# Ledger of designs, part 148: VH-VL binders against NAD kinase (nadK)

Target 1, 268 residues: NAD kinase (nadK), of Syntrophomonas wolfei subsp. wolfei (q0aze0)
Amino acid sequence: MKIILVNNRFKENTEKKAQEIAGQLSALNVEVIIDNGLDEPYAGTVDFIMVLGGDGTMLRAARRYGQRAIPVLGVNMGTVGFLSNIEINELAEYLPLILREEYSLEARMMLEVAVFQQQSLLTRVFCLNELLLRSNSPRMLSFALEISGQKLEPYRGDGLIVSTTTGSTAYSLSAGGPIADPQLDAFIVTPVASHIINKRPLVVSPEREISLHLLEEREAIIGIDGQIKMDFGAENRVLIKRAPHPLLMVNLKAKPFFTSIDRSLQRQ
Key: E = the ipSAE of ESMFold2; O = the ipSAE of OpenDDE; V2 = 0.75 times the mean of E and O plus 0.25 times the DockQ between their complexes.

## First folded at step 11 (VH-VL)

Design X7 (from X1 with heavy chain S105T; framework fv_ixekizumab; at its last look DockQ between E and O 0.01; V2 from the best seeds 0.00; counts 0 for: pae O 13.7 > 2, placed apart)
Fold by OpenDDE, look of step 11:
Structure X7 (fold): chain C 268 residues (1-268), chain A 122 residues (1-122), chain B 112 residues (1-112)
Amino acid sequence: as target 1 above (268 residues)
Amino acid sequence: QVQLVQSGAEVKKPGSSVKVSCKASGGTFSSYAIHWVRQAPGQGLEWMGVIIPILGKADYNQRFKGRVTITADESTSTAYMELSSLRSEDTAVYYCARGHTWKTTHGYFDYWGQGTLVTVSS
Amino acid sequence: DIVMTQTPLSLSVTPGQPASISCRSSQSLLYDIGLNYLHWYLQKPGQSPQLLIYLGSDRASGVPDRFSGSGSGTDFTLKISRVEAEDVGVYYCMQALQTPLTFGQGTKLEIK
């Protein structure tokens, strides 16, 4: 068995824990690769991914390895989030199940985000939460939204979020988007400070494609999961569709989503 | 299978330096730490230091007072230990060993090199 | 530095009889998630050390079940239920809680 431990190198606690777990796993004849973000994603074949940290670490892991259809376990290390399944102090208890592959999987839809310069592909990214288009100035953006070739009325505002159902409890929620059941596959299109006050979020079928481009010569920013940023101008287009593979999240412990969301919202 | 192969025996004069190599194969070199441990004739084991290749960081036993330098070449999967200002008491078998370490040294040594005898004599 | 003390320093055992080696640390080796960062090595005559027990009580791959490690905090014990000729060598405990890593003096096991 070969396992990748994903942690955050900027958090001392997660690095130390990754080291400890790596030693323990190796002693059990498990080959371990530690990914703290320092290098490129490990290119070799692996059987399991363990994410040590919070939601941010999980998002990074998903972008790096999600397309490989490998089970991913979130192990929370004292942070508040939605993407971890067990706590670090529970790992020892569940380790035998992991090694015996006695766990269930939950498929979470990811986004495939492609950014173009004219007809040339600049970048392609898979992400778990959302794509954000926002103004890079105090001025509002004017941009076109197309859904499966259907052109909507031009949007005017600070920006737009295209989120998965997993991402519905992230930035989309803060922007007034609906909370979505993570077992549902769908796009959530949430306006950010729209000039049209009554502009409502859209719930869109995962079978559809979403395209965005600016309608004016102005600079904007594309954000991915709040961690990747790139410039976006009038010569650029972004295409969003369902990723060909979902993230396979490991469920070792039952975690009621709706109870959890209520608790989380009360803390905010 | 993982193997650590060390360079051959060395005979050195007092005051000189020795550099021992340890080439790793059969695993992911950058994902592990390489420790150095020595053993004087008829004596126990003494930890000298560690290198984490992926980080380029090394930690040393302060008892050597800066005489030890540990380096690693990821392109060749080889770690090096250089000991300067050699003394007769530095005569020992020097081992490299693989550990699972990033910033701390909580790991165990699951693979060992065959050892390199360094003899310091006038 | 953490000082590791082994007892005895040597023992002679009749084949088939049990053996026990003690290792004490000058401070607790218990760390996070209840792990003791104490490891045992065996160095057979003319060979490099080899991992025997890790984290106080877990046997390394290929190690016979007649070997067992126990203890927590500052007191640890390595036991061999039935000593065999192949068990001859020097046993070392090692703490890996903090640098510098330190070893016990070693315990030489011989066959009567």
Scores: ipSAE 0.000, ipTM 0.462, lowest interface PAE 13.7, mean pLDDT 90
Fold by ESMFold2, look of step 11:
Structure X7 (fold): chain C 268 residues (1-268), chain A 122 residues (1-122), chain B 112 residues (1-112)
Amino acid sequence: as target 1 above (268 residues)
Amino acid sequence: QVQLVQSGAEVKKPGSSVKVSCKASGGTFSSYAIHWVRQAPGQGLEWMGVIIPILGKADYNQRFKGRVTITADESTSTAYMELSSLRSEDTAVYYCARGHTWKTTHGYFDYWGQGTLVTVSS
Amino acid sequence: DIVMTQTPLSLSVTPGQPASISCRSSQSLLYDIGLNYLHWYLQKPGQSPQLLIYLGSDRASGVPDRFSGSGSGTDFTLKISRVEAEDVGVYYCMQALQTPLTFGQGTKLEIK
């Protein structure tokens, strides 16, 4: 059996705990790969991914491993977010169930984001929460949104967010988007500081393809899960669709979404 | 409690097809493997295949040479097994069973359907 | 394919006496972390199979203490310490290490 332990190398307590857990697993003949963000993602076959940290560490794990159909467990080591299932002090209790594979899975839709320059693919990336298009200057953007080939009236403003339902409680919420049940598959399209009053957030079928491009030359940025940034100009376009595979989140402990909303959001 | 309820008995002619349903209730459906096992009269158990609904992944016993198709509908918590090109040797009770895991392997079958008798005769 | 060989194929047992059923696999069912992917089922007359023992030795919920499983690797044993009338039926071992999943031939237990 092979497990990846994902931690954040900039948080020393997660690195020390990862080493401790790796030692415990190795004593049980479990092969352990530690992913602290320094090396390339492990490419070989693995049975399970354990994420030690908060939602940000889970977002990185999802981008690196989410398309590989490997169970991913969020283990909280601090402030409770939306993506952890158990606390670090409960891990010993649940470890036998993990090893016996006695757990269920919850699917979380991911985005596939393809950025082009003219006709050439520059990069393809997956994300769990959202893509953000935003201005990188004091001037507003003028940009086009197409949904499955249907061209909407132009947008003018600071930018646009295309999020999953999981991402509905992240940047999308701050921009006025709705809180969505993460068990739904959908895109949530939320304008950022729109100069056009009738541009409301849209909830869009996961079967649609979403395309964005600038209508005039401006300095803009594409942001992915608040963690990856890339320049975006008039020669670029981005295509967004549902990723081929959802993130498979491990459920060892019931975590009711709706009763936890106020507590989780009050930390923001 | 978890319960698997299968569709009723069927009588079929050789060369036709049968589709047996297995509806899960009282628990989570999508992340557990649903297996199909058959038993000819007076005979032992024979594994036919499995589906993992959350992945849409199915795996089959090659003994059936592509005659078996296993599907799932998450919205109704129902798995289906279709056996085509029926022969008299396919007369059997067909069971669905839930594995304790989401995998095609490792699973022990903690819940079984009541069985569906399929009789293939002229 | 992993072949499962079950012996005996039938048993007649006086109520209150022990019974023992052997199951041998053509390949080791021991996974790297010390788990054996061998499971036991009982099919009572006219009923669906029911889980008795999983992972070689763990008793399923609600199964009486008189049932126990032992063995590792290729050789496994199901024991009933004192057979009761309700134990009548056919016992099957199953390997779940790899597809196709395979069963033993079954052992029919009857009261003598």
Scores: ipSAE 0.616, ipTM 0.835, lowest interface PAE 2.2, mean pLDDT 90
ESMFold2 (binder alone), look of step 11: mean pLDDT 92; pTM 0.951

Design X8 (from X1 with heavy chain K57R; framework fv_ixekizumab; at its last look DockQ between E and O 0.91; V2 from the best seeds 0.00; counts 0 for: pae E 2.1 > 2)
Fold by OpenDDE, look of step 11:
Structure X8 (fold): chain C 268 residues (1-268), chain A 122 residues (1-122), chain B 112 residues (1-112)
Amino acid sequence: as target 1 above (268 residues)
Amino acid sequence: QVQLVQSGAEVKKPGSSVKVSCKASGGTFSSYAIHWVRQAPGQGLEWMGVIIPILGRADYNQRFKGRVTITADESTSTAYMELSSLRSEDTAVYYCARGHTWKTSHGYFDYWGQGTLVTVSS
Amino acid sequence: DIVMTQTPLSLSVTPGQPASISCRSSQSLLYDIGLNYLHWYLQKPGQSPQLLIYLGSDRASGVPDRFSGSGSGTDFTLKISRVEAEDVGVYYCMQALQTPLTFGQGTKLEIK
């Protein structure tokens, strides 16, 4: 068996724990690859991915490995989040189940984000939470939104979020988007400070395609999961689709989403 | 609590195709693999293939030389096994079984369907 | 393909006496983490197969403790300490190390 441990090299506690866990797994004849984000994603085949940390680490792991149809377990290191399944102190308890492959999986839809310059593909990224288009200045953006070829009225505002249902509890929520059941596949299109005050978020079928481009010469940026940043100009276009493969999240422990989100919101 | 209910017996002519269904209930359909195993009269068990519904990926016993197609409908928690170009030697009871893991291998079959008799005769 | 060979193919046992079935694989079923991907099934007359032993030695839920599995690598044994009438049927070993999954020929257990 081969397992990838994903952690954050900039968080010493997660690195230390990753080394510790790696040692434990190695003692059980499990081959371990530690991915702290320093190097390129491991290209070899693996059986399991453990994400040590919070939601941010999970998002990175998802972008790096989500397309490979590998089970991904979120192990919380004491932070508040929605993407971890067990706590670090529970890992020992569940480790036998992991090794025996006695766990259920939950499919989480990911976004396929393609950024173009004219007709040339600049980059393609899979992400778990959202694509953000926002102004890089205090001025509002004017941009066009197309859904499956249907051109909506031009948007004016600070930006737009296209989120998965998983991402609905992330930045989209802060921008006034709806909370979505993570078991549902859908796009959540949430305006960010729209000039039209009552511009409502859209829930869009995962079968549709979403296209964005600027209608004026302005400096903008696109953000992926709050971690990747790219300059976005009038010559650029972004196309968003459902990723061809979902993220396979390991479900070792029952985690009731709606009670959790309610509790989380009450704490904020 | 978990149950696999298969479609009824079939009588088919040589050269035709048969499609057997297996509906799962009482569990998370997409989290497990669904295997198909057949048993000719008075014979042992033969593994035919497997599908991982959550991935839509199937793996087959190459001995069937492409005659087997396994599919799954997550919305109905139903797996299907289609066997084409039927021969008399395909007469057997066909079982669906749940693998305890999502993987194509390593798993054991913790739940079995009741079996579907397929008779191939002229 | 991994070939599974069971011995004997049939046995008749007096109630209360022990029984032993051997299963041999053409290659090792021992995984690197120490698990043997060998499973045992019982098919009672007129019924679907049912899981008996998994991973070589673990009893499935509801399986009496008179059943035990042992072995590692290429040689495995299913033992019944005291055969009962309800134990009549055909026993199959199955390797699940790799596809295609393969079964032994089956061992028919009858009561004398």
Scores: ipSAE 0.803, ipTM 0.903, lowest interface PAE 0.7, mean pLDDT 94
Fold by ESMFold2, look of step 11:
Structure X8 (fold): chain C 268 residues (1-268), chain A 122 residues (1-122), chain B 112 residues (1-112)
Amino acid sequence: as target 1 above (268 residues)
Amino acid sequence: QVQLVQSGAEVKKPGSSVKVSCKASGGTFSSYAIHWVRQAPGQGLEWMGVIIPILGRADYNQRFKGRVTITADESTSTAYMELSSLRSEDTAVYYCARGHTWKTSHGYFDYWGQGTLVTVSS
Amino acid sequence: DIVMTQTPLSLSVTPGQPASISCRSSQSLLYDIGLNYLHWYLQKPGQSPQLLIYLGSDRASGVPDRFSGSGSGTDFTLKISRVEAEDVGVYYCMQALQTPLTFGQGTKLEIK
């Protein structure tokens, strides 16, 4: 059995705990790979991913491993977010179930994001929460949104968020988007500081393709899950569609989404 | 309580196909493997294949040489097994069973359907 | 394919006496972390199979403690310490280490 242990190297607590857990697993003849963000993602076959930390660490794990159909368990190290399932102090209790593979899975939709320069693919990345297009200057953006080839009236404002339902409680919420049930598959398209009076958030079928491009030269940024930044200009276009595979989140404890909304938002 | 309810008995002619359903209730469907096992009259148990609905992944016993197709419909919590090019030797009781895990292997079958008799005769 | 061989294929037991069924696999069923992927089922007359023992030795929910499983690797044993009338049926072992999953031939248990 091979397990990836994902932690945040900037939090000493998680690094020490990751080494401790790796030792315990190795004593049980489990092969452990620690991913603290410094090295390239492990490319070999893996049975399970354990994320030590909060929602931010889970976002990195999802981007690195979410398309590989590997179970991912969120283990809370402090502040309870939307993506952790058990507490670190409960891990010993649940470890036998993990090793015996006695757990259920919950699917979470991911985005596939492809950025082009002219007709050439520059990069493809996957994300769990959202893509953000925003201005990188005091000037507003003028940009086009197309949904499955349908051109909407041009946007003007600070930018746009294209979010999953999981991402509905992240930046999209702050920009005025709805809270969505993460068990639904959908895009949530939320304008950021629009100067066009009736550009409201849109909820869009996961089968659609979404494209964005600037209508005039401006300095802009594409943000991915609030953790990756790339420059975006008039020569660029981005295409967004549902990723081929959802993130497979491990469920060992019931974590009712609706009864925990306020508590989880306050703790992020 | 988890319960698996299968479709009723069928009588088929050689060369035709049969599609047996297995509806799960009383628990989570998508992340548990659904296996199909058959038992010819007076004979032992034979594993036919498995589906893991959350992955859309199926695996088959190659003994059936591509004649078996296993699918799942998550919206109705129902798995299906279709056996084509039927022969008299395919006369058997067909069971669905739920594995405890999301994997195609490692599973123990903690819940079984009631079985579906398929009789192949001309 | 992993071949599973049960011995005996039939067993007649006086009520209250012990019974023992052996299951041998053509390959080790022991996984790296110390788990044996060998499971036991009972099929009572006219019924679907039911899980008795999983992972070589763990009793399924609701199974009486007179049933026990032991063994590792290639050799496994199911024991009934005191056979009762409701224990009549066919007992199967199944390997789950790899696909295709395979069963033993079955052991028919009858009461004398």
Scores: ipSAE 0.598, ipTM 0.829, lowest interface PAE 2.1, mean pLDDT 91
ESMFold2 (binder alone), look of step 11: mean pLDDT 92; pTM 0.952

Design X9 (from T8 with heavy chain H106R; framework fv_ixekizumab; at its last look DockQ between E and O 0.82; V2 from the best seeds 0.00; counts 0 for: pae E 3.5 > 2)
Fold by OpenDDE, look of step 11:
Structure X9 (fold): chain C 268 residues (1-268), chain A 122 residues (1-122), chain B 112 residues (1-112)
Amino acid sequence: as target 1 above (268 residues)
Amino acid sequence: QVQLVQSGAEVKKPGSSVKVSCKASGGTFSSYAIHWVRQAPGQGLEWMGVIIPILGKADYNQRFKGRVTITADESTSTAYMELSSLRSEDTAVYYCARGHTWKTSRGYFDYWGQGTLVTVSS
Amino acid sequence: DIVMTQTPLSLSVTPGQPASISCRSSQSLLYDIGFNYLHWYLQKPGQSPQLLIYLGSDRASGVPDRFSGSGSGTDFTLKISRVEAEDVGVYYCMQALQTPLTFGQGTKLEIK
């Protein structure tokens, strides 16, 4: 058995824990690869991915490995989040199940984000939470939204978020988007500070495609999962689709989503 | 709590096809593998194939030479096994079983359907 | 394919006496992390098979402690310390190390 431990090299506590866990797993004849984000994603075949840390680490892991149909377990290390399944102090308890591959999986839809310059593909990224289009100035953007070829009225505002249902509790929520059941596959299109005050978020079928481009010569950026940033101009367009593969999240422990949401919202 | 309920007995002619259904309840259908095993009268158990619904991937016993097709409908929590070009030797009770893992192998079958008798006769 | 061989193919046991069934695989079923992917099933007359022992030695839920599995690699044994009337049926070993999954021939247990 081969396991990837994903952690954050900039957080000493996660690095130390990753080393400890790696030692424990090695003692059990498990091959361990530690991915702290410094190197390229491990290209070899693996059986399991364990993410040590918070939601940010999970998002990075998802982008790096989500397309490979490998079970991904979020192990929380004392942070508040929605993407971890067990706590670090519970790992010992659930380790036998992991090693025996006795766990359930939950498929989480990911986004396929393609950024173009005219007709040329600049980059393609899979992400778990959202794509953000945002102004890079204090001025509002004018941009076009197309859904499966249907051209909506031009948007004016600070930006737009296209989120998965998983991402509904992330930045989309802060921007006034609806909370979505993570068991549902859908796009959530949430305006960011729209000039039209009551511009409502859209819930869009995962079978549709979403296209964005600027209608004026202005400086903008696109953000992916709050971690990747790139410049976006009038010559660029972004195409968003459902990723061909979902993220396979490991469910070792039942976590009631809606009760967790209530608890989280009360804390904010 | 977990139950696998299969479709009823079938009588088929040689050369025809049969499609057996297996509806799962009481658990997370997509998270586990569904295996198909058959048993000819008075004979042992023979593994036919498996599907992992969440991946939409199936694996088959090559001894069936492509005659077996296993599918799954997550919306109805139902797995299907279709056997084509039926022969008299295909007369058997066909079982669906849940693998206690998402893998195609290594898992054990913790729940079984009640079986579906398929009789192939001219 | 991994060939599974059970012995004996049939046995008649007096109630209260022990029984032992052997299962041999054509190749090792021991995985690198130390698990043997060998499982035991019982099919009672007129019923579907049911899980008895998994991973060589672990009893399934509800299985009496008179059942035990042992062995590693290529040789495995199912033991019943005290056979009861309800233990009548056909016992199968199954390897799940690799596809295709394969079963032993089955061992029919009868009461004398």
Scores: ipSAE 0.446, ipTM 0.782, lowest interface PAE 1.3, mean pLDDT 93
Fold by ESMFold2, look of step 11:
Structure X9 (fold): chain C 268 residues (1-268), chain A 122 residues (1-122), chain B 112 residues (1-112)
Amino acid sequence: as target 1 above (268 residues)
Amino acid sequence: QVQLVQSGAEVKKPGSSVKVSCKASGGTFSSYAIHWVRQAPGQGLEWMGVIIPILGKADYNQRFKGRVTITADESTSTAYMELSSLRSEDTAVYYCARGHTWKTSRGYFDYWGQGTLVTVSS
Amino acid sequence: DIVMTQTPLSLSVTPGQPASISCRSSQSLLYDIGFNYLHWYLQKPGQSPQLLIYLGSDRASGVPDRFSGSGSGTDFTLKISRVEAEDVGVYYCMQALQTPLTFGQGTKLEIK
């Protein structure tokens, strides 16, 4: 068995804990790779991913490994979020179940984001929470949203969020979008500071393709999960689809989404 | 409590097909492997194949060489096994069973359906 | 395909006496962190099979402690320390290391 331990290199306690856990696993003949963000993602075959940290560390793991159909367990290191399943002090209790593969999986839809310059693909990335298009100047954006070739009336405002249901509790919520059950597959399209009052958040079938482009020359950016930024201009467009594979989240301990909403949102 | 309930007994003619259902309740369906095992009268157990619904991944015993198709409907928590080009030798009780893991191998079957008798006769 | 061979194929036991069933695989069922992917099932008359022992030696929930599994690699044994009337049926070993999953021929246990 080969396990990746994902941690955040900027938090000393997670690095030391990852090394401790790796030692315990190695004593059980488990091969361990530590991913602290310094190196390229591990490319070899992996059976399981353990994320030590909060939602941000999980987002990085999802982008790096989410399309590989590998079980991912969120282990909370102090800050309650939406993507952890167990606490670090419970890991010893659950480790036998992990090794015997006695757990269930929950699928979480991911986005596939393709950014173009004219007709040339610049980059293709995957994300768990959302794509953000926003202005990078005091001026509003004027932009077009197309859903499966259907052109909506132009948007004017600070930007737009295209979110998964998992991302509904992130930036989309702050912009006025609904909280969605993460067991649903859908896009949530949430305007950011729209000056057109008829532009409400939309919930869209995961089978749709979403396209965005600017209608005027403006400084804009594309943000991915709040962690990756790219410049975006009038010669660019972005195409958003459901990713080929969901993130496979490990469920060892019952953590009902609805009874935990208030507690989890206080941490954001 | 996990429970697997299969469709009722069937009598079929040679050359036809049969589709047996297996409905899961009392637990998570989509992330567990659902296996199909048959047992001819007075004989042992024979593995036919498996599906993992969350992945849409199926694997088959090559002995059946394209005669078996295993599918799943996540919305109804139901797996299906269809066996085509039936022969008298296909007379058996057909079981579904849940693997303890999400993998096509390396799991054990912790829950079994009640079995479905399929009789193939002229 | 991994071939599983059980011996004996039938067994008559006086109540209260021990019973032992052997299962041999054509290749090792040991995976690199120490698990043997060999499982045992009991099929009581008129019933579906039920899990008894998994990973060679671990007892399934609710299985009496008179049942034990042992062995590693290619040679495995199921033991019943004191046979009771409720233990009648056919016992199967199954390898789960790789597909196609394969069973032994079965061992029918009867009470004298």
Scores: ipSAE 0.414, ipTM 0.764, lowest interface PAE 3.5, mean pLDDT 90
ESMFold2 (binder alone), look of step 11: mean pLDDT 92; pTM 0.952

